# VH-VL binders against Interferon-induced protein 44 (IFI44): the designs that were tried, part 24

Target 1, 152 residues: Interferon-induced protein 44 (IFI44), of Homo sapiens (Human) (q8tcb0r1to152)
Amino acid sequence: MAVTTRLTWLHEKILQNHFGGKRLSLLYKGSVHGFRNGVLLDRCCNQGPTLTVIYSEDHIIGAYAEESYQEGKYASIILFALQDTKISEWKLGLCTPETLFCCDVTKYNSPTNFQIDGRNRKVIMDLKTMENLGLAQNCTISIQDYEVFRCE
Below, E stands for the ipSAE of ESMFold2; O stands for the ipSAE of OpenDDE; V2 stands for 0.75 times the mean of E and O plus 0.25 times the DockQ between their complexes.

## First folded at step 21 (VH-VL; framework fv_lumrotatug)

Design y3 (from w1 with light chain Q27E; at its last look DockQ between E and O 0.83; V2 from the best seeds 0.83)
Fold by OpenDDE, look of step 21:
Structure y3 (fold): chain C 152 residues (1-152), chain A 119 residues (1-119), chain B 107 residues (1-107)
Amino acid sequence: as target 1 above (152 residues)
Amino acid sequence: QVQLQESGPGLVKPSETLSLTCTVSGFSLSSYYIHWLRQPPGKGLEWIGIIYWTGSTDYNPSLKSRVTISKDTSKSQVSLKLSSVTAADTAVYYCARDKPGWPIYFDYWGQGTLVTVSS
Amino acid sequence: EIVMTQSPPTLSLSPGERVTLSCRASEDIDDNLVWYQQKPGQAPRLLISDASNRATSIPARFSGSGSGTDYTLTISSLQPEDFAVYYCQQYVRWPLTFGQGTKVEIK
């Protein structure tokens, strides 16, 4: 059985248009493959540019990596929030995938302004990032599911 | 205490290969990234490249074809090689420390070493 | 690459004066900016990261501000030890790039 994306046709089109009209190929789905960030990175590394889409109760947020994820290597990350048909973005900058996906807080002891914690099913971000993405300050982002797409 | 120190010949002939070593102490190359930068006399800073704790590297596209960065973690040394040098490569060369993660900044630097390209 | 442009090239001031240094990026860098101080014969020293985050042990008189493409380093009251060249650097994407520097010299 084929794994299907949670994205609606409209949301997918919005994301594709925003990120250069690239094709999205589903690489990883939390509800299918699990919510272990190490497993996610094992599957998603060396896949070229990737789009991570996080589904919350009333939010779609995520991160676009301009370079292929590689262990310990920096990739230029663009954060986004999709609200209805409007998309906001904020450039996180060069960041390692392990830092973005909060895999090892001991090795990467400085938290980013945006972290995907699959283990605890939550997204951690500071007020500045929330504001830049157009999210309410009192918003709690619990992860119902997340997907990673190859962008080509 | 954290220290970085560049070493190598201060004079290199045109077309030859510039070779420098960065020796670090007070921390492990398994836990930090090392960057190479350079600064021509009286000029600004140019980023050369980075070596990750994995041994992987990224280079400035302007120098990529001529640059090689490597390391020996057991010796706490990072190497820079720049081939086919010209007078334009005359500069003070720095190695600098970068902690993995975000954001990217250089918290500790070597003192720098001047390399002059001249016949 | 992202081009970083600093202004002015040179600033002549007296101790006690307020200093304002400008750094402009060729595209939006969303606060991914670092400021360094460099004195003659020395390596650069980290001052500010993330556009406004003052580094450890950096005096409070140094502050960073700005957004989008335009950023500013401010020294509220110039001290004798502050005469140096200041550089901005972006880390949005490779390659890392620096401004050409602003020299703060004694008037």
Scores: ipSAE 0.925, ipTM 0.963, lowest interface PAE 0.4, mean pLDDT 95
Fold by ESMFold2, look of step 21:
Structure y3 (fold): chain C 152 residues (1-152), chain A 119 residues (1-119), chain B 107 residues (1-107)
Amino acid sequence: as target 1 above (152 residues)
Amino acid sequence: QVQLQESGPGLVKPSETLSLTCTVSGFSLSSYYIHWLRQPPGKGLEWIGIIYWTGSTDYNPSLKSRVTISKDTSKSQVSLKLSSVTAADTAVYYCARDKPGWPIYFDYWGQGTLVTVSS
Amino acid sequence: EIVMTQSPPTLSLSPGERVTLSCRASEDIDDNLVWYQQKPGQAPRLLISDASNRATSIPARFSGSGSGTDYTLTISSLQPEDFAVYYCQQYVRWPLTFGQGTKVEIK
């Protein structure tokens, strides 16, 4: 059966308008394909720009990658939070996908600013990032589900 | 201790290919990325490009048509080739170390080597 | 590409004075900024990353501040060894770009 997105049509339009893509094609959904870094990257590498959307209780947050994810290769990352119809953003900058989707800071120069821990279903971010995304002050956000889209 | 050392000819004729080698010690090329940068005399820095552990590269678009970065991990060396040089390519050339991940900054640099394009 | 513009090009100052150096980006870079110091005949030296995080062994007289497009390096009391050229660098996207430098020289 087909995998369907949790995005509403309104939220999809807002994200398309903000990031410039005309079409979002669903590549990965955590609740369907598994909450694991390896599965996400296997499906999402070499796909051009992608949008990761994270659903957590009262929050829709995520990351836009301007280039393809590739193992060990930098991509320019823009973080966002969507509240009602407004997007706040914070540029994380050039980051490897392992750093963004992994908690292993010993191997990489990993930020404490924003990390997507699919295995433990949490987003970890520092207070500065929370403030600039307009979020309530919390160190950890629970992942109910997350999806990755190819942006065309 | 961490060391980076650029080497190569200091003089290159116009239209020829500039070729430099960065030899590293005190760390592994499997654990760090190497970037090349240059600085014309008395001027600012320009990023040339990066080589990843896979051998993949990213280059400054202003130089992409003329530049090749490659590596030989068995020799702990990273090479830079810049073709069709002109006087505008006269600069001190640096290699610099980047710990992969985020953020990007250069904690160790080579001492630099001046390459002059003339005649 | 993101253009980094530093001002002023040159400052002539005496030891003990307070120095402020400006770096402006052509778009918001959201603290994705690095400061380097470069002395004659030497490679650049890392001072500050993430706009305000002082690198190890960098004296407390160096501090970074700013947000969005506008960033500042401050030296609270200029020492003889601080006369150098200072560069800012962004790491938002390729290519990495640097400001053209501010020379802090002795008078």
Scores: ipSAE 0.744, ipTM 0.892, lowest interface PAE 1.1, mean pLDDT 89
ESMFold2 (binder alone), look of step 21: mean pLDDT 92; pTM 0.940

Design y4 (from w1 with heavy chain S30D, light chain Q27E; at its last look DockQ between E and O 0.87; V2 from the best seeds 0.86)
Fold by OpenDDE, look of step 21:
Structure y4 (fold): chain C 152 residues (1-152), chain A 119 residues (1-119), chain B 107 residues (1-107)
Amino acid sequence: as target 1 above (152 residues)
Amino acid sequence: QVQLQESGPGLVKPSETLSLTCTVSGFSLDSYYIHWLRQPPGKGLEWIGIIYWTGSTDYNPSLKSRVTISKDTSKSQVSLKLSSVTAADTAVYYCARDKPGWPIYFDYWGQGTLVTVSS
Amino acid sequence: EIVMTQSPPTLSLSPGERVTLSCRASEDIDDNLVWYQQKPGQAPRLLISDASNRATSIPARFSGSGSGTDYTLTISSLQPEDFAVYYCQQYVRWPLTFGQGTKVEIK
């Protein structure tokens, strides 16, 4: 009954090393807990720094939050893309979790360079961000699963 | 139209507490964040802190121990308190509006209010 | 904190001239940069966000560019109303920090 990560041992090690050698503890898994952003935020807020890993058919991408997610509060976000054994990153900057996870597009209607849309199972990304992360411009990021880890 | 206006005493004695109020109109404090900034005469800008729509705050570490920001949404007012002031706290103080989300920029500012710390 | 350094401190120019202002961050900020204009006795005014995104109602003569740690504000043709102090600001992480400003004054 224990929930296990989709990350391979190698991918986990790469991510851990990249983000300060911290321990990853699985907090949330879409395929288990659902793809509702509100539920995700309820579970993942106030957990300290977090790593969100998004699994697509050909891509592993995500976001590292340097501060604990809190409702409506800014956290410094670093985006990443893991391709084979190479990892690239791009600093999104200070962003609210509701904006990052596209919780309410009507309330937070400011376009961002990167949004995780769990409801529609897709990642919204502009061309600049795609380029900075080393992703093809014609790449469609459909979310097969996503996981959120506490990083400590 | 969107407006912000700082108010408070222009003179504060050393060791006392600086207290300012930012009164906003044309928008709701439930929909926007308010930042406090200051600018010593003839110098650059320093970020003091932010108050979120939830009432939570973040402060500049350099001022955190002395700063308190609060708000009264029903009155459309945000308050700044800075304790144990010295001459170094003499500055024009601004409140500025920030739309929640990304990126962070200040689209509207108060006109600023000069606070002089002197005995 | 991220230290923002602007150069030059003062720039004396005549109307019609091209203006180039520099802003350097102490670390990579990945385009998380804002430019403001401040005239005497006034609050700062937003010019550029996300390093190159011109704000609403800002004239086309203002443009932002750069990457990594180095960013530039350009005024293609300086107008009389453009003489002011210009500040850059990062929003990568707390605390928000500003450059010390560049004063553009009339020659």
Scores: ipSAE 0.925, ipTM 0.962, lowest interface PAE 0.4, mean pLDDT 95
Fold by ESMFold2, look of step 21:
Structure y4 (fold): chain C 152 residues (1-152), chain A 119 residues (1-119), chain B 107 residues (1-107)
Amino acid sequence: as target 1 above (152 residues)
Amino acid sequence: QVQLQESGPGLVKPSETLSLTCTVSGFSLDSYYIHWLRQPPGKGLEWIGIIYWTGSTDYNPSLKSRVTISKDTSKSQVSLKLSSVTAADTAVYYCARDKPGWPIYFDYWGQGTLVTVSS
Amino acid sequence: EIVMTQSPPTLSLSPGERVTLSCRASEDIDDNLVWYQQKPGQAPRLLISDASNRATSIPARFSGSGSGTDYTLTISSLQPEDFAVYYCQQYVRWPLTFGQGTKVEIK
């Protein structure tokens, strides 16, 4: 059965226009494929640029990767928050997917700036990142669902 | 203790290949990334490239057609080759260590080795 | 690629003076900035990461500030060992790029 995105048509268009106007093709959805970042990375590595969209109670937040995720390899990451029709962004910069998705934490540095913890269904970010994304003070944001799209 | 040491010929003729070796100790090449950088005498730093613990690489686009970085984990060595050198490639060459993940900064560097390109 | 521009190219100062060094990026780098110190004949030494986070063992007289495209390294009271060249580096995307350096020399 076809897996459909939680993005509305309007939000999809806003995100497409913001991140280069590319078509968004759904690769992964947490509620369908499981809330495990290992499954996410298995489906999303070597796919070119990707957009990760996280649905929280009041917020849509996420990360755009300019290069393919590959095991241990840096990709340039742009964080975003979408509130109503307004996008705020903050460049995380070069980051490995394992660091961003809290995988293999003994091998990769696990900073507090921005981390997507699918297993515990939470996003951790520091106050500076929260402020620059225009989010209310909350060191932990719950994940209701998250999706990853190939951008082509 | 963590140490990095560059070695190789100090003189290279134009059009030949520059070959350097970075020998590391006090950490594993299976868990840290090594970058190569260079600094022409009296000038600033230029990033050459990175080798990941998996053996894959990324290179500065300005040098990509001429550069190869490789490693030999059994010898704790990372190699740099730069082909078709000219006088513009005269520089002190450094290897530097990067803790994988985020952010990227170099906590340990080799002492550097001067390579002069001259006929 | 992201061009990093430092100013001034040289400062001639005496011990005890306060100094500020400027680093400008060709686009917003959102605090993805590192500062290094380099003395003659030595490799660079890490001072500050993430624009303002002092590295281990770096004295409190060193501080980093700024945002967006404009960043500053401040040394509140120069010590004799602080006469060196200072470089900034960005890590937003490949290739990593450095400023051309600011030399802080004894007057």
Scores: ipSAE 0.801, ipTM 0.910, lowest interface PAE 0.8, mean pLDDT 90
ESMFold2 (binder alone), look of step 21: mean pLDDT 92; pTM 0.938

Design y5 (from w1 with heavy chain K99R, light chain R54L A55E; at its last look DockQ between E and O 0.77; V2 from the best seeds 0.83)
Fold by OpenDDE, look of step 21:
Structure y5 (fold): chain C 152 residues (1-152), chain A 119 residues (1-119), chain B 107 residues (1-107)
Amino acid sequence: as target 1 above (152 residues)
Amino acid sequence: QVQLQESGPGLVKPSETLSLTCTVSGFSLSSYYIHWLRQPPGKGLEWIGIIYWTGSTDYNPSLKSRVTISKDTSKSQVSLKLSSVTAADTAVYYCARDRPGWPIYFDYWGQGTLVTVSS
Amino acid sequence: EIVMTQSPPTLSLSPGERVTLSCRASQDIDDNLVWYQQKPGQAPRLLISDASNLETSIPARFSGSGSGTDYTLTISSLQPEDFAVYYCQQYVRWPLTFGQGTKVEIK
């Protein structure tokens, strides 16, 4: 059985248009492949630019990587929040995938302003980042599912 | 204490290869990234490239075709090679430490070493 | 590459004065900026980052502000040890790029 995206047609179109009109190819789905960060990175590294979409109860947020994820290497990350038909973005800047996905807290001691914690099924972000993305400060971002797409 | 020290010839002839070594102490190259930067006399800073703890590298596109960065973790040394040098490559060359993660900033620098390209 | 432009090139001031240094990016960098201080004959020194995870301690008289493409380094009261060249640097994307620097010199 083919793994299908949780994205609606409209949401997919909005995301595609926002990030250069590229085709989205599903690489990873948490509810299918698991929520282990190491497994995610094993599948998603060296795939070119990628779009990670996180589904919460009331939010679609995520991160666009302009370069391929590679072990320990920096990639330029753009965060986004999709609310209805409006998309907001905030540039996180150069960040390693291990830091973004909370893979090794001991090796990457300093958290970024945005972290995807698959293990605990939550997104960690500071108030400023929430504000920049147009999210309410009292929001709790629990991960119901997340998907990673190749953007080509 | 954390230390970085650049070393190598201070004079290089045009068309030759500039070779420098950054020797570090007080930390392991398996845990940190090392960047090379340069500063022409009286000018600003230019980023040359980075070597990750994995040994992978990224280079400034403006120098990519001429630059090679490598390291020997066991010796705590990072190497910079810049081929086909010209007078424009005359600069103080720095190696600097970067903590993996986010954001990128250089917390420790070598004292820098002047390399003059002259015939 | 992202071009960082600092102004003014040189600023002549006396101790005790307020200093305002400008750094402009050629595109929005969303606060992905750090400041360095460089004294003659020395390597640059990390001064300010908007990131909360910095371990360096800087005097309270230094502060950074800005948004979008325009950022400012402020020294509330210039001290004798503050005369130096200041550089801004972006880390939004490769390659890392620096401003050309602003020299703060004694009047």
Scores: ipSAE 0.917, ipTM 0.956, lowest interface PAE 0.4, mean pLDDT 94
Fold by ESMFold2, look of step 21:
Structure y5 (fold): chain C 152 residues (1-152), chain A 119 residues (1-119), chain B 107 residues (1-107)
Amino acid sequence: as target 1 above (152 residues)
Amino acid sequence: QVQLQESGPGLVKPSETLSLTCTVSGFSLSSYYIHWLRQPPGKGLEWIGIIYWTGSTDYNPSLKSRVTISKDTSKSQVSLKLSSVTAADTAVYYCARDRPGWPIYFDYWGQGTLVTVSS
Amino acid sequence: EIVMTQSPPTLSLSPGERVTLSCRASQDIDDNLVWYQQKPGQAPRLLISDASNLETSIPARFSGSGSGTDYTLTISSLQPEDFAVYYCQQYVRWPLTFGQGTKVEIK
């Protein structure tokens, strides 16, 4: 089934050149597959490096995973914000996908500087991370939609 | 209460396999990840690898061809094997625990065990 | 691999003095830094995580600061129990890497 990305052609090329290099292949879209991080991880685990893109009003933000997401396994995470044509980034570092995507919070150290809460359609981040991504202080970051791409 | 204890032979001959065991108490191997590290005498620390609760591992690329980390959850033990040892592998070996998620730091370490590779 | 470099290798100081230890990373680590203290014959002890987050059991005279590639551990007034070797560690990427250590010794 054909699913189209919300990325503009220009933003897709900018992200591809910055992170993906070769090709971005859409794996998951919240508005199509459901705003449930369990579904996201089912579709996105074992796919090699991936790029998660979050659309919120006046923000395009996200996370690049340098290794495959796998259950309980650390992947190196780079956060980003794309404003106009400029990318700001902030390394979250080694993090399990369950912590990043608010899954199984009783088993994992849940306090990160950045979390994607698909169920409540919000991004949770501390002020340090917001500042380093160039985001407005005290703004709420709601998830209008989010997408995950395989980076080939 | 929380305790990690390394055990194994203190002397290993060159070209043989170094085998160590980390025995844990006061916590469950289903709740924490165990890392192995080493420290040559008078020198800094080197990370060897991690074992996840699934049994999966990640290793330092510098040692990956020679290292195996495994666990026996029924005995609360994590094992380290390092093959084809040389004098450069002489070090104090530590196991350390990591609360899964973020960030990675080691809140509890074993006492350490010196392994000498002689001759 | 991210190389962590500490300076100086040794500091000789008297009790009561302020200590500043440097840790530099070969690339930006964005506060993904831990500080440890190690006394002779002991395993390392956690002091600071996330570059500046002091662990609850650690005295307030310890503090961490820095950003990007350059980080600092400060001891505001050295106590006799603070003479030890100090290590920094990054957790951005595998392998985890440590600085070579700074020995803080009595003058």
Scores: ipSAE 0.794, ipTM 0.903, lowest interface PAE 0.8, mean pLDDT 89
ESMFold2 (binder alone), look of step 21: mean pLDDT 91; pTM 0.927

## First folded at step 22 (VH-VL; framework fv_lumrotatug)

Design z1 (from y2 with heavy chain L29I S30D; at its last look DockQ between E and O 0.63; V2 from the best seeds 0.69)
Fold by ESMFold2, look of step 22:
Structure z1 (fold): chain C 152 residues (1-152), chain A 119 residues (1-119), chain B 107 residues (1-107)
Amino acid sequence: as target 1 above (152 residues)
Amino acid sequence: QVQLQESGPGLVKPSETLSLTCTVSGFSIDDYYIHWLRQPPGKGLEWIGIIYWTGSTDYNPSLKSRVTISKDTSKSQVSLKLSSVTAADTAVYYCARDKPGWPIYFDYWGQGTLVTVSS
Amino acid sequence: EIVMTQSPPTLSLSPGERVTLSCRASQDIDDNLVWYQQKPGQAPRLLISDASNRATSIPARFSGSGSGTDYTLTISSLQPEDFAVYYCQQYVRWPLTFGQGTKVEIK
């Protein structure tokens, strides 16, 4: 079976235009490769800039990494939310992939600002981040699926 | 008791290599990332670079061609080498710790050591 | 590189006065800002992270605010121990950059 993206052509175009017009190549899909962030990082480290897209009930949200994810190394992260055709962004800034993806949490600071918890299939974020992304206050953001794309 | 201490020669001749050591105690350099920064006398702060647990580094592009940061975990030490120094490299040099993850701020700094570049 | 610009370079004030220090980034940093205090002969001291979060030991008279590119540090009633140089720092992307500092000195 071929691994195909859940991202529609329209949403792909919107995200491409927003993040510099780069081609999106699918690296990881949770429903296919497993909802484990360790598997995600194994497939997505050392790939240059990447776009993580999270499919929730009434939200498409995610994170753009300006540099390669590498073990323990900071990458500059831009968060986004896409609702219908409107995109909002909020810069998380320099963050390690382990913190963003809830890996090795005893070793890394685990802020509540924005985290992707593949194991429990939810996104954890604070109120300020939700507000700046235009999301409802204190809503639970479940992960129906999530994908990571190499941005070329 | 968390401490960071910079050490090294206080006087370096132009064109030579500045070498400093940051010795830490009260915490492990396996639990925190160490950064180097500098401050010319009476001036502001400049970030030099970071060393990660893996030994990889990121450097300020303005200094990247001349700087090397390395560590010796068994001695709880992080070193800084800056080659081809000029008078513009005269500064107080600091090491500072960063709890990995997010955000990046420095809760503990070394005392600082003045390095003067002069003939 | 994100350039951080502080103003004014120097403030001469008396104890009890309100101090407002400005920090401007060359691009939007979305609250990725730290404030430090530095006294003569000492290393910088952390005051505020994430634009407005006071560090645990910092008195309530210190507050941070702002958004986008424009941020401020406020000292509501200046105390004798607050005469120092204040620096802002961004952590959006490498290299980390600092403002050139604002010196708060006794009038």
Scores: ipSAE 0.797, ipTM 0.906, lowest interface PAE 0.8, mean pLDDT 90
Fold by OpenDDE, look of step 22:
Structure z1 (fold): chain C 152 residues (1-152), chain A 119 residues (1-119), chain B 107 residues (1-107)
Amino acid sequence: as target 1 above (152 residues)
Amino acid sequence: QVQLQESGPGLVKPSETLSLTCTVSGFSIDDYYIHWLRQPPGKGLEWIGIIYWTGSTDYNPSLKSRVTISKDTSKSQVSLKLSSVTAADTAVYYCARDKPGWPIYFDYWGQGTLVTVSS
Amino acid sequence: EIVMTQSPPTLSLSPGERVTLSCRASQDIDDNLVWYQQKPGQAPRLLISDASNRATSIPARFSGSGSGTDYTLTISSLQPEDFAVYYCQQYVRWPLTFGQGTKVEIK
């Protein structure tokens, strides 16, 4: 049986429209393929621009990479939060996939304003990032699932 | 101690290829990113490109068609090639070290080498 | 590309004076800003990263501030060794870009 996205038709359409009408192809789903960041990167690297969608109890947030993820290589990352039909966007900047997905904290020991910790099923972000995305400061983002899409 | 040193010909003819080498010591180029930058006499700084520890590269779009950056880990060297040079490419060229990950800054620089493009 | 604009182009001051250098980005760079000092015949030296994080061994008289598009490098009391050109640089996206520099010269 084919793996299907958790995105509703409406949410998918909103995301597609926001990111230039690109097609979303599901590459990875945490609840199906696991929540291991190494496995995620193995599947999602060199796939062109990608959209990572994180599902929490009350939130849909994520990260758009303008370039292909590549080992140890910077990619321009744009963060977003989808609340109902409204999208908030914040440009994070240049970030390696290892830093973004907490894969190698020893090699990439640098402060980040946004991290996807699949191992502990949580998103780590500072107050400024929360504010920029329109999220409450007291909000804890626990990952129920996450999906990575190829954007083409 | 950390050191970077640029080397290569100080004079290049128009339309020829500028070739420089950055030799590093005190650290491994597999643990850091190396950038090339340049500075025309009396002017500001321009970023040329980066080579990652994996060997991948990114270039300034303004120079992408003419620039090639490579490295030889066994020799602790990073190379810069700039083809089809003109007088506008006359500058002091620097290589600089960048720690992998965010933020991006250059903590160590070479002393720079002047390359003059003239017939 | 993101355009970085520094002001003033030149600043003539005497030792002991307070110095404020401005750097403006063409778009919000979210504190992804570095300050460098360059003396004649030398390579740039790292001063500040992340807009306000002073680099190792940099004197306390140097400080960085700002947010969004506007940033400032401050020297609380100008020392003789501080006469140089100062550059700001953004690293929020490729290509990395620098301001045109501010020259701090002796009056």
Scores: ipSAE 0.615, ipTM 0.894, lowest interface PAE 0.9, mean pLDDT 94
ESMFold2 (binder alone), look of step 22: mean pLDDT 92; pTM 0.937

